# VH-VL binders against Isomaltosyltransferase (ctsY): the designs that were tried, part 5

Target 1, 124 residues: Isomaltosyltransferase (ctsY), of Sporosarcina globispora (Bacillus globisporus) (q8rqv0r968to1091)
Amino acid sequence: VEYEAEFGVQSGVSTNTNHAGYTGTGFVDGFETLGDNVAFDVSVKAAGTYTMKVRYSSGAGNGSRAIYVNNTKVTDLALPQTTSWDTWGTATFSVSLSTGLNTVKVSYDGTSSLGINFDNIAIV

## First folded at step 1 (VH-VL)

Design n12 (from n1 with heavy chain R98K R101L G104D S105R G106S S107G F109L, light chain S31R L96Y; framework fv_nivolumab)
Fold by ESMFold2-Fast, scan of step 1:
Structure n12 (fold): chain C 124 residues (1-124), chain A 122 residues (1-122), chain B 107 residues (1-107)
Amino acid sequence: as target 1 above (124 residues)
Amino acid sequence: QVQLVESGGGVVQPGRSLRLDCKASGFTFSSYGMHWVRQAPGKGLEWVAVIWYDGSNKYYADSVKGRFTISRDNSKNTLFLQMNSLRAEDTAVYYCAKDLLYYDRSGYLDYWGQGTLVTVSS
Amino acid sequence: EIVLTQSPATLSLSPGERATLSCRASQSVSRYLAWYQQKPGQAPRLLIYDASNRATGIPARFSGSGSGTDFTLTISSLEPEDFAVYYCQQSSNWPYTFGQGTKVEIK
């Protein structure tokens, strides 16, 4: 299931369309201040381990973002440099979700680096 | 300390061309988008153009599309505005300004130069 | 293009008074609105971005609010240095646009 960043709950970030190759209606950028984030309501039928994929571009260098599930930090996700801001990559990690509604948050916190453009997450 | 210094303004006849330069210092120029904004004498602010940190994307106000070209040289920390087919309505103080966001674009302008006056008159 | 309309055009007040400035967008700009201050002979200065975030170095007496099409800049108690022209700006849509300005002048 794919969740577009521009349809998430945005805090301190902005939706933009100024780079090619995004899905949906745009992408999210503007992660530069501690606490900036995009939050998603993710519902699953069964508790368990899922694969989370983050689609992003990082034309200026190697970035990272903190991932929170139900207000608990689960990882600092590395977002290696992509060829350009118009070239989208995917970072993948395993995440544990509870049955029913989960809040998944992609955040710029004290361990995060560099500006990145954020397109979507996919839960598989 | 962040500084932006515009140059190249002056008096020019309608239909002619002029190039404005903006020299940046005090920040990593290559990491920020840059804007041009103008202000006609006694009037309000009008956004003119933006260029991304790497020069990859450019956007213009409808009033200047096809006539003005924004460019940058990151090795020289310099922003340019090439103004062609100038009209009396282009008479204004031209400001260069730095975008707020690092390696990204907000469209908000956190530091401005002092401006350079362009007068288009016959 | 999104048109921003500021009101009032001129606001005449005394130091110590509260100033409330309005900016209306012709269509929704979500939260993507900024406020700038400009004094005569000077370049503009960013005050507020994303509707309510105070820019670095801006005093707490300045606050922004609103979303969608209706936005407000409030100066809780005017200081002598606050008498200036104020502009709103949207960064939601291309081209970026400014309002026409509100002049806050001494009574």
Scores: ipSAE 0.000, ipTM 0.538, lowest interface PAE 14.3, mean pLDDT 84

Design n2 (from n1 with heavy chain D99G L100P Y103S G104S G106W S107Y; framework fv_nivolumab)
Fold by ESMFold2-Fast, scan of step 1:
Structure n2 (fold): chain C 124 residues (1-124), chain A 122 residues (1-122), chain B 107 residues (1-107)
Amino acid sequence: as target 1 above (124 residues)
Amino acid sequence: QVQLVESGGGVVQPGRSLRLDCKASGFTFSSYGMHWVRQAPGKGLEWVAVIWYDGSNKYYADSVKGRFTISRDNSKNTLFLQMNSLRAEDTAVYYCARGPRYSSSWYYFDYWGQGTLVTVSS
Amino acid sequence: EIVLTQSPATLSLSPGERATLSCRASQSVSSYLAWYQQKPGQAPRLLIYDASNRATGIPARFSGSGSGTDFTLTISSLEPEDFAVYYCQQSSNWPLTFGQGTKVEIK
C-alpha cells in the first residue's frame, strides 16, 4: 500500500513539483526546522512486522530522516545520495505495527541531516 | 541589513597555516548553511567548502580535502576556514557566502562578504 | 563533477542592445542553476536562482530560462552598469560548480 507524501498531514514542509520523476501529484520538501514532518494514517488488519519503503531523492549527498510510529521513534533512516535530485531511490526497513490505525511520521529532528525530497511511503 | 565580513587573510609562506573568520550580522546565523568560495587573481569562481546550519554536514572541493577544515560557532555568529599546508595555488580572494536556510535543497548564494586576500608566496 | 560551459567567452555590445548568455551542463541539473554578476573589485551578486526566479532587488531586464542541460540568461536592454562578468552555478550535485564566466563588455 502506497501513501503519497503530498497527501499526508504536513507540518512545516511543502509540496513541490520542480523535479522530474515523482509519483502522484508532487513530492514534499522544505524540511528546514526541527520537528518538520509528514504524518500518515496507516491501517493494518493484523499486528506484525511490515516492510516500510521510503521513496526519496538526495542529489547533494547522504541524508537521513527520523521515523516515528505511534509517537515512538523507531529509527533514523539513512537516505543515501541519489545521482541527482531527479533520480529517486528507495530506502527500506522493518517496522512493527499494531492492529488497526497506526500513525507513521517521517520527521526532520536533531539527528537528521541534509536536504531530501520525499515522494512516498509504501507498507508491504 | 545582512552583512558578512571576512578577516584573517594575508601573506603566508608555502606549507604554513592560516585561519579565516567570517562574522555574520543582520540575520539568524544558526538557520543558514554557509560556504567558502575563492577566486584566484584574474580567474573565475571556485567553490571551496560548505557547512550545514547546525554543523552536521560538511563538503569540500577535492583541491582542498585533507588540508582545509570548515567550522562554525553559532553562539558567536562566526564561520571559520582553517587552511593547512598552503600551496601557491591557494592564492585567491576568499569569500564567505550564505547558503540555504536549514536543510533546504536550494544551494545558491544570496549574500556574499567583501572577500579577504590570501597570498601564498615565499 | 558537473562541468558548466558558458558561451560566448566574451560578448561585445552597446547600451540598449539585448544580451543572451548561454550555460550548458555536462549532465542534467534540472532547474538547480543560479546566475551571478561580478564587477571588477567586487563580490559576486545573485541575479537568478532556480533557473528563472529573479533575486530580490534585481531589475526586470534580467531573466533566466532553461532546464536540464541548457540555460540562458537574457538582459533585455543593456544599461551601462550591466557590463560585467556573469557566472552560472549548479547545485544539483556535489561539488558545487561554476561556469568559467562570460564577460559582457562595451563595444
Scores: ipSAE 0.006, ipTM 0.610, lowest interface PAE 9.5, mean pLDDT 86

Design n3 (framework fv_nivolumab)
Fold by ESMFold2-Fast, scan of step 1:
Structure n3 (fold): chain C 124 residues (1-124), chain A 121 residues (1-121), chain B 107 residues (1-107)
Amino acid sequence: as target 1 above (124 residues)
Amino acid sequence: QVQLVESGGGVVQPGRSLRLDCKASGFTFSSYGMHWVRQAPGKGLEWVAVIWYDGSNKYYADSVKGRFTISRDNSKNTLFLQMNSLRAEDTAVYYCARDRGYSYGYYFDYWGQGTLVTVSS
Amino acid sequence: EIVLTQSPATLSLSPGERATLSCRASQSVSSYLAWYQQKPGQAPRLLIYDASNRATGIPARFSGSGSGTDFTLTISSLEPEDFAVYYCQQSSNWPLTFGQGTKVEIK
């Protein structure tokens, strides 16, 4: 299931279209202040371990974002450089989700690095 | 056997604060998520807030976000709703409700009797 | 937020008749839908969860069906205690939302 970043709940970030190759209607950028984030409501039928994929571009270097599930930090996800802002990559990690509704948040916090453009997440 | 009893309701002036308590008995309180749901006089049901079984996760309706705080004390089998900056539109019967658990969604399998909050001078 | 629209607003029926209540969602809620019964002066009571599962202690005359955006609560043969207001509720997205209710009243 894919969740477009521009349809998530945005805090301190903005939706833009000034780079090519995004899915949906745009992508999210403007992660500049501690706490800037995009939150998604993710529903699953069974508690367990899922694969989360983050689609992004990073033209300035190797970035990272903090991932929170239900207000608990689960990882600092590495977002390796994608060579240009118009080149999109995917970072993948394993995430534990509770049965039913979960809040998944992609956040710029004290351990995060660089600006990145954020396109979507996918739960598999 | 499962019982939820609300208390703390009453008449308060706009802009003031009120705290509601919900005392649980007849089940292992610490194993269940808990909700607050309200109903304005003569109107339908409106979900207000949820708190996870361990107190770690909370969500609020937009109408109360920033003004209301849900909390719990598992050692006392008690759920709380701290209501600040009250408005006339907050006038309602407030129910605490137990999350069913073990289901694929959030549903309310047991409800308290409700406590009336009237925001008026 | 997801809006739930219940129809009709009022059903006027006699004991022994079948009641069919509709709930329509503004977007898909999959099967994350429940039905509640509320009598005057009382708290709501859970009847059906996950669209079609009957809650503990609920009589077999109550059944739920549907998925996606269209849901139905059926009471196969009304008993006197079934005259009440019925609400649907979705659990697919935050915030959790209820329909406006359908009143089942004696004809």
Scores: ipSAE 0.000, ipTM 0.515, lowest interface PAE 21.1, mean pLDDT 85

Design n4 (from n1, 13 letters changed; framework fv_nivolumab)
Fold by ESMFold2-Fast, scan of step 1:
Structure n4 (fold): chain C 124 residues (1-124), chain A 122 residues (1-122), chain B 107 residues (1-107)
Amino acid sequence: as target 1 above (124 residues)
Amino acid sequence: QVQLVESGGGVVQPGRSLRLDCKASGFTFSSYGMHWVRQAPGKGLEWVAVIWYDGSNKYYADSVKGRFTISRDNSKNTLFLQMNSLRAEDTAVYYCAKEGYYRGYSYAFDIWGQGTLVTVSS
Amino acid sequence: EIVLTQSPATLSLSPGERATLSCRASQSVSSYLAWYQQKPGQAPRLLIYDASNRATGIPARFSGSGSGTDFTLTISSLEPEDFAVYYCQQYNNWPPTFGQGTKVEIK
């Protein structure tokens, strides 16, 4: 299931449409200040390890974002450079989710690098 | 040392062509979008063109669309501006500029070259 | 495109005085505004980005403030090297646009 970034709870970021190839109604950019983030409510029927994917573009170089699950940092997700700002890639990570509601947050924090455009997050 | 050095400026007659070069050093040139910004004598700054880090996307100011072509050679750390069908109003100092701060694909510029003067006159 | 209007066009002051420069946008640019200094015969130099953050190597006497449509560059006490032309630039919307400049000159 796929969660569009523009429908997440946004803090310090904004929705834009000025690059081609996004899903849904747009993408999120403006990750420039510590604490900027997008949060999602993700519900699963069974606790366990899940694969999640971030769809993004990074035309300026190799970026990264901090991933938080239920207020605990899981990883600094590498977002390797894509061919252009109109070229979207996916970055994959593993995460442990609890039965029921989980909060997944993509954040620009003190370990994050470069600006990126964030399209969606998907759970496998 | 992070540096941009422009060359190729000069005096040219209306309707002719000129090519500007900008040599980059001290940073990973292939990782950044590059821009041309010009300044007419006694006037302010005007954004002219951008090329993305990999050369895939190019955008131009309406005043130069169809006449100017931006290109780059990442193996040589060099940015180019091919200026065709030059007009008197193209007379300006031309600066190459590196993307520094951004929102989406709109940018502020952290590193500038020294500029090269282009004079379009009869 | 977004139009940036700088005022005053010319500011005549003496060394040691405070300089206050204004930049007004035709529509909101949030905080995505930069300030540049340009001396005669030289390229522009980035002073401030994101409305209020000083670029590397810029003296503390330079400060930026504002958000939305109204922005200010302040030089707390002018040094001789600060007499120059100052430009604001927005990067919230495409294309990036510059103000017409404010000249800070010796009285």
Scores: ipSAE 0.000, ipTM 0.531, lowest interface PAE 13.1, mean pLDDT 83

Design n6 (framework fv_nivolumab)
Fold by ESMFold2-Fast, scan of step 1:
Structure n6 (fold): chain C 124 residues (1-124), chain A 123 residues (1-123), chain B 107 residues (1-107)
Amino acid sequence: as target 1 above (124 residues)
Amino acid sequence: QVQLVESGGGVVQPGRSLRLDCKASGFTFSSYGMHWVRQAPGKGLEWVAVIWYDGSNKYYADSVKGRFTISRDNSKNTLFLQMNSLRAEDTAVYYCARDYYDSSGYYEYFQHWGQGTLVTVSS
Amino acid sequence: EIVLTQSPATLSLSPGERATLSCRASQSVSSYLAWYQQKPGQAPRLLIYDASNRATGIPARFSGSGSGTDFTLTISSLEPEDFAVYYCQQSSNWPLTFGQGTKVEIK
């Protein structure tokens, strides 16, 4: 299931449409200040390990974002350079989710690098 | 080895225009954000402008907004600063500088600078 | 814009002494602060990035510390080549800004 970044709960970031190739109605950018984030409500029927995919573009270089699940940091996810802001890549990792509602947050923390454009997350 | 070489500086009268060029070599120019930083004689450093690696985003210092335009030509490994409506307070050495990159990430800090080109705005 | 204030404006010391330079930000920049050295007639040289990381090739006598609004550059034992002007720079917010500089000069 895909969750569009522009429909997440945004803090310190903004929705934009000025680059091609996004899904949904836009993408989120403006990750430039510590604490900037997008949060998603992710519901699953069974607790277990899921694959989380982050779709992004990183035109300026190799970036990273901190991923939180239920207010606990689970990883610093590398977001390798995608060539251009119109070229979208996918970063993938395994995540453990609880039965029912989980809060998943993609955050620009003190361990995070660079501005990136954030399109969506997918949980499979 | 990384090299950045500025050119286009000189003496110009107030109200006129001047274009600065910065030629890059020794790295993949199209992969890096580029900046202009200036320094007035006897004064400190002042950040002027940035352009993203593909030209998709630009920011300017308030002192130059509306008068200066940053651009780049990745096919020529060249960064530009078009300076319009020049004022005496624009007198400075202008440096081009490259974003910093290491194995931990990409940063808006400057390990690689040009030698600088002097722009003097006077009558 | 974020204003960076460096102190002291001038620091007069002898070779072998410890130098401590301060940079204060008008609002939090977290750890997004770098230090540069500039010698007369030269472009600046990056010393420290992300508050405390030494750039490649920078001697161990240079160290950075701090977070939020208060940052320090320390030179543990001054060498003759360390007498220069030092600038801090923040990358937390656009526009990027530099401090006004601290001159480290021979006593």
Scores: ipSAE 0.000, ipTM 0.534, lowest interface PAE 15.0, mean pLDDT 84

Design n7 (from n1 with heavy chain R101G Y103D G104I S105L G106T S107G F109Y; framework fv_nivolumab)
Fold by ESMFold2-Fast, scan of step 1:
Structure n7 (fold): chain C 124 residues (1-124), chain A 122 residues (1-122), chain B 107 residues (1-107)
Amino acid sequence: as target 1 above (124 residues)
Amino acid sequence: QVQLVESGGGVVQPGRSLRLDCKASGFTFSSYGMHWVRQAPGKGLEWVAVIWYDGSNKYYADSVKGRFTISRDNSKNTLFLQMNSLRAEDTAVYYCARDLGYDILTGYYDYWGQGTLVTVSS
Amino acid sequence: EIVLTQSPATLSLSPGERATLSCRASQSVSSYLAWYQQKPGQAPRLLIYDASNRATGIPARFSGSGSGTDFTLTISSLEPEDFAVYYCQQSSNWPLTFGQGTKVEIK
């Protein structure tokens, strides 16, 4: 299932439409302050390991974002440079989720790198 | 050679103000976030404030919010800390420190000034 | 705020010995943990960042390890210049916080 960043709970970030190629109604940018984040309510039928995909663009270099699940940091996700801000890439990692409601947060943390534009996450 | 030099420390009465300056040289000042970190006599380190490379964002420790203001002048390679409503608990050596800089802000400090002592007493 | 607790408070050793310093966080900081060295009358010096990366110019005898809530700084063989106070610091959450310090002193 796909969750658009612009429909997540935003803290310190903004929704924008000024670059082409996003899904849904826009994308999220403005990740520059420690703690800036987008949080999603993710519900799963069974506890277990899922694949999380993050769709983003990074025209200025290699970036990274911290991923939290249920208030616990689970990874620093590398977001390699895309060809331009209008070119979107996908970063993939394995995540453990509890049955029912989980909170998944994409955050600009102390080791997070560079500004990136964030489009969506997908849980598969 | 990276160098940070603090100035402006001294003895001041409670309730008064001081401004600390930090002069940077040997690197592109406008490319780095900058921090103030303090250390009370005989005590450990306490983070005080940070300012982004372009001055666009700032954060403060709860103990200084509303009283201290961090600012910078990139044309003069200078970082400032305006300290108002000073309390005895603000007595410390104040260090300016450069963010490590492998990101917009890392929250780690690769170069420090030598510190300037601020003593708040009657 | 995240509280960092360092142990021991004081570590008394001789040159040539191995030093192991611990830092425990009140909640997970993942790998966002640094170590600093401070000598009397001097500013702190960055040794390790992101738990295990040695800062530029830091000798190979210094190494960091750990993740989550438990972190270790190891000095494989103490040199005379290594007797100092060591601080851990997290950059995972605002406000940025330091441990209380571990003093490594000569026996």
Scores: ipSAE 0.000, ipTM 0.530, lowest interface PAE 18.4, mean pLDDT 84

Design n8 (framework fv_nivolumab)
Fold by ESMFold2-Fast, scan of step 1:
Structure n8 (fold): chain C 124 residues (1-124), chain A 124 residues (1-124), chain B 107 residues (1-107)
Amino acid sequence: as target 1 above (124 residues)
Amino acid sequence: QVQLVESGGGVVQPGRSLRLDCKASGFTFSSYGMHWVRQAPGKGLEWVAVIWYDGSNKYYADSVKGRFTISRDNSKNTLFLQMNSLRAEDTAVYYCAREHYYGSGRYYYGMDVWGQGTLVTVSS
Amino acid sequence: EIVLTQSPATLSLSPGERATLSCRASQSVSSYLAWYQQKPGQAPRLLIYDASNRATGIPARFSGSGSGTDFTLTISSLEPEDFAVYYCQQSSNWPLTFGQGTKVEIK
């Protein structure tokens, strides 16, 4: 159950295709202004703890992004450097979701660092 | 011998264009992100622009966005800054600088190698 | 943008004295902070990266500390060649920003 970043609700970011290895039709970059984000509508049948996986590339250093669920910040997710911008990694963490519709937002805020390319999230 | 050498500075009238070059030697240029940083006479350092190691992503300071273009030619080990619509406030020494790479397979956006700078004076 | 505020603006000391320079960020930069030294007519020189790691060739008298919003550069015993301007720089957020500098001057 993957949600492609390019199909999320984008604020201040852009879809691009200039690096190999993305899923879907592209990836999202351009996180450079506080509040830049991609938001997803995530529906689950049962409330509980899920594993969220973030697929990204970070060829220039260690990055991070803030993760919000239903307008509450749940973590600053570390996105360690990948070998190149064409090499994609996965960062994982545990997230609590409510039954039904949740809003999940990957955001560049005051605790976030560096430019990264964002491919998708998966909820497992 | 790791070295960066800037060229192309000089005196130019407001509204005109200049191109700065930065020639790299002694390291694998294509493995590093590169920056331009400027310093107005008697003032502090101001970050101008960055280009990622493969030329895929670029970021600019708001003061130069839309007027300056950073680019690179990895086959020639050369970094460029195309400066259009020059203003008096662009008068500065312009440095090119290499992103710091620590042998953990990571880049830090600290800058460990700097050129000696080239002076750009914008005056009528 | 993240604003870096350095203090003091000027630090007047004699050789052999300890120098303590502060850099405060307007919001957290985690450990993504570097320190540079600049002498008149010269390019900046990287001293410290990732808040506390000395760059290659930098003498042990230079040390960095801090995380989040408050950072310190310490020179344990000033040598004549250490009288210079020092800048902090964050790489946490675009645009990259420098502090305004602290001048360490003799006397």
Scores: ipSAE 0.000, ipTM 0.534, lowest interface PAE 13.3, mean pLDDT 85

Design n9 (from n1 with heavy chain R98T L100R R101S G104Y S105G G106S S107G Y108T; framework fv_nivolumab)
Fold by ESMFold2-Fast, scan of step 1:
Structure n9 (fold): chain C 124 residues (1-124), chain A 122 residues (1-122), chain B 107 residues (1-107)
Amino acid sequence: as target 1 above (124 residues)
Amino acid sequence: QVQLVESGGGVVQPGRSLRLDCKASGFTFSSYGMHWVRQAPGKGLEWVAVIWYDGSNKYYADSVKGRFTISRDNSKNTLFLQMNSLRAEDTAVYYCATDRSYYYGSGTFDYWGQGTLVTVSS
Amino acid sequence: EIVLTQSPATLSLSPGERATLSCRASQSVSSYLAWYQQKPGQAPRLLIYDASNRATGIPARFSGSGSGTDFTLTISSLEPEDFAVYYCQQSSNWPLTFGQGTKVEIK
């Protein structure tokens, strides 16, 4: 199931359409200040381990974003440089979710590097 | 008021070394990335180097890589640029600048010092 | 390295007129483009970051627009203190790079 970044709860970031190849109605950029984030409500039928995929572009070089689940930091996810801001990549990692509603947050923390454009997350 | 004051500039012969200092005040120096940017007489701006808030990461322009070293002392609110093997083309006003974003740096500069002139000539 | 090309090199205008300055990138920089103002003998001053956001204390007459490779700085009505050199700068890739500058001078 895909969750578009532009439909998440945005703090300190912006929705844009100025690069080709995004899904939905746009993507999110403007991650610049400690604490800037996009939060998603993710519902699953059963507790367990899921694969989370993050679709992004990073023309700035190698990036990273902190991932929080239910307000607990899970990882600093590496987002390797893509060919251009119009070229989208996917980073994947394993995440544990509880039954029902989970809050997933993609955040620009002090461990995060330069700007990235964030398109969506997918839970598989 | 945020203030950045550069010092250490002067006239130096090619092949020699020089160290620039940048003293910061009016903000939490240890929470921001810092940059050096230079401007040759009558020319435009050229980015030189960056150092993260804690000194853990650094990047350099290719023109200075291997010759210049950026460093900082957070206990003294001071940024440094050690310039080795100086060349005539290093002649410029050197500015220190504070990154707009906390910690690792956004690559945008919201506060600048007034600059210090480095002249490399025989 | 990303090359930024500014046009025109010189813009001659009178106070009260609108100034439009262009910056073109050799490859996409997304929205990661800033504008700076520099007066003779002074350090640069940040005007606009992320293509369109005014920095703190910057008058409303300054506005930025554009995305990808094509960016514009507009000064809606020039004041005497606005006659200066303007630089664009990208933060999308290392190394950070500046345009060559556009000089806005009194006609």
Scores: ipSAE 0.006, ipTM 0.621, lowest interface PAE 10.2, mean pLDDT 86

Design s10 (framework fv_sipavibart)
Fold by ESMFold2-Fast, scan of step 1:
Structure s10 (fold): chain C 124 residues (1-124), chain A 123 residues (1-123), chain B 109 residues (1-109)
Amino acid sequence: as target 1 above (124 residues)
Amino acid sequence: EVQLVESGGGLVQPGRSLRLSCAASGFTFDDYAIHWVRLAPGKGLEWVSSISWNSGSIGYADSVKGRFTISRDNAKNSLYLQMNSLRAEDTALYYCAKEYSSGWYRNYGMDVWGQGTTVTVSS
Amino acid sequence: QSVVTQPPSASGSLGQSVTISCTGTSSDVGGYNYVSWYQQHPGKAPKLMIFEVSKRPSGVPDRFSGSKSGNTASLTVSGLQAEDEADYYCSSYAGSNNVFGGGTKLTVL
């Protein structure tokens, strides 16, 4: 169900542990250059609509990230400010997945805003 | 009180060296990147150098690469700038400035600044 | 010398609005969402007014706002007050460097 950001395929980002409250062994930050991303291999037995949850912290303001599924952009996900960098929030949206292996990518692209700390995704 | 205090400035001749210090208090120094930024008389602000919280990421302006070295001592809450082969164009008020963001999350905004230390390079 | 350009001066009357531009390239202002704006009064250290293009630190009034389109970032100061008279600098991350604009002297008439 949960996919830790630090175990995803990272491009231009880094794993960190300097803020409390993350799951797993850390979180991902360092989204600095357009195209920086974390990609996950997500397998489902049935094609359909799933709930994707993104766990993050955003202590400096309201952020956003672009979400791609199988190389197609599906949304610009709003990541509203959390109380502090040590306070984690969850952003939720509906995503369509194909049967079998899907690539889910959380990306900093031209429509994205702010630095955020990215903890995990959950597919329900 | 969150504070940065620069020291070590002075009058030096071209080609010589000077070491600046920046003392931090009131925040967890080893969680933040710190920058050196200078203001030359009659000119604007110029970014000089930065160092990440763990010294893992260091940058320099092209005008000072190979001559200046930034370093930090987290146990002493102190930042340093070793300035070698000084030139007349290095004459400026030198500020140290704390980045707003912490750890590996970098946003390059500088929210706390010292009062600066003056460096004059003249014959 | 920085690679980003600001107008050297700007002016406006009390209560009006002024916008200051900061134009770079796709390798700095256009390539990253890490644009900051600073206010500097004579004899004082710079004060952070805007970071990450459009966000305000605690204590900065909402009449200061930031935006970006392509390679140009803008600072808008609305409801001009006498104390807004200062030098304003933009700064951007540039991949391995940070760069400052040349600064804009804002005069409040």
Scores: ipSAE 0.000, ipTM 0.571, lowest interface PAE 13.7, mean pLDDT 85

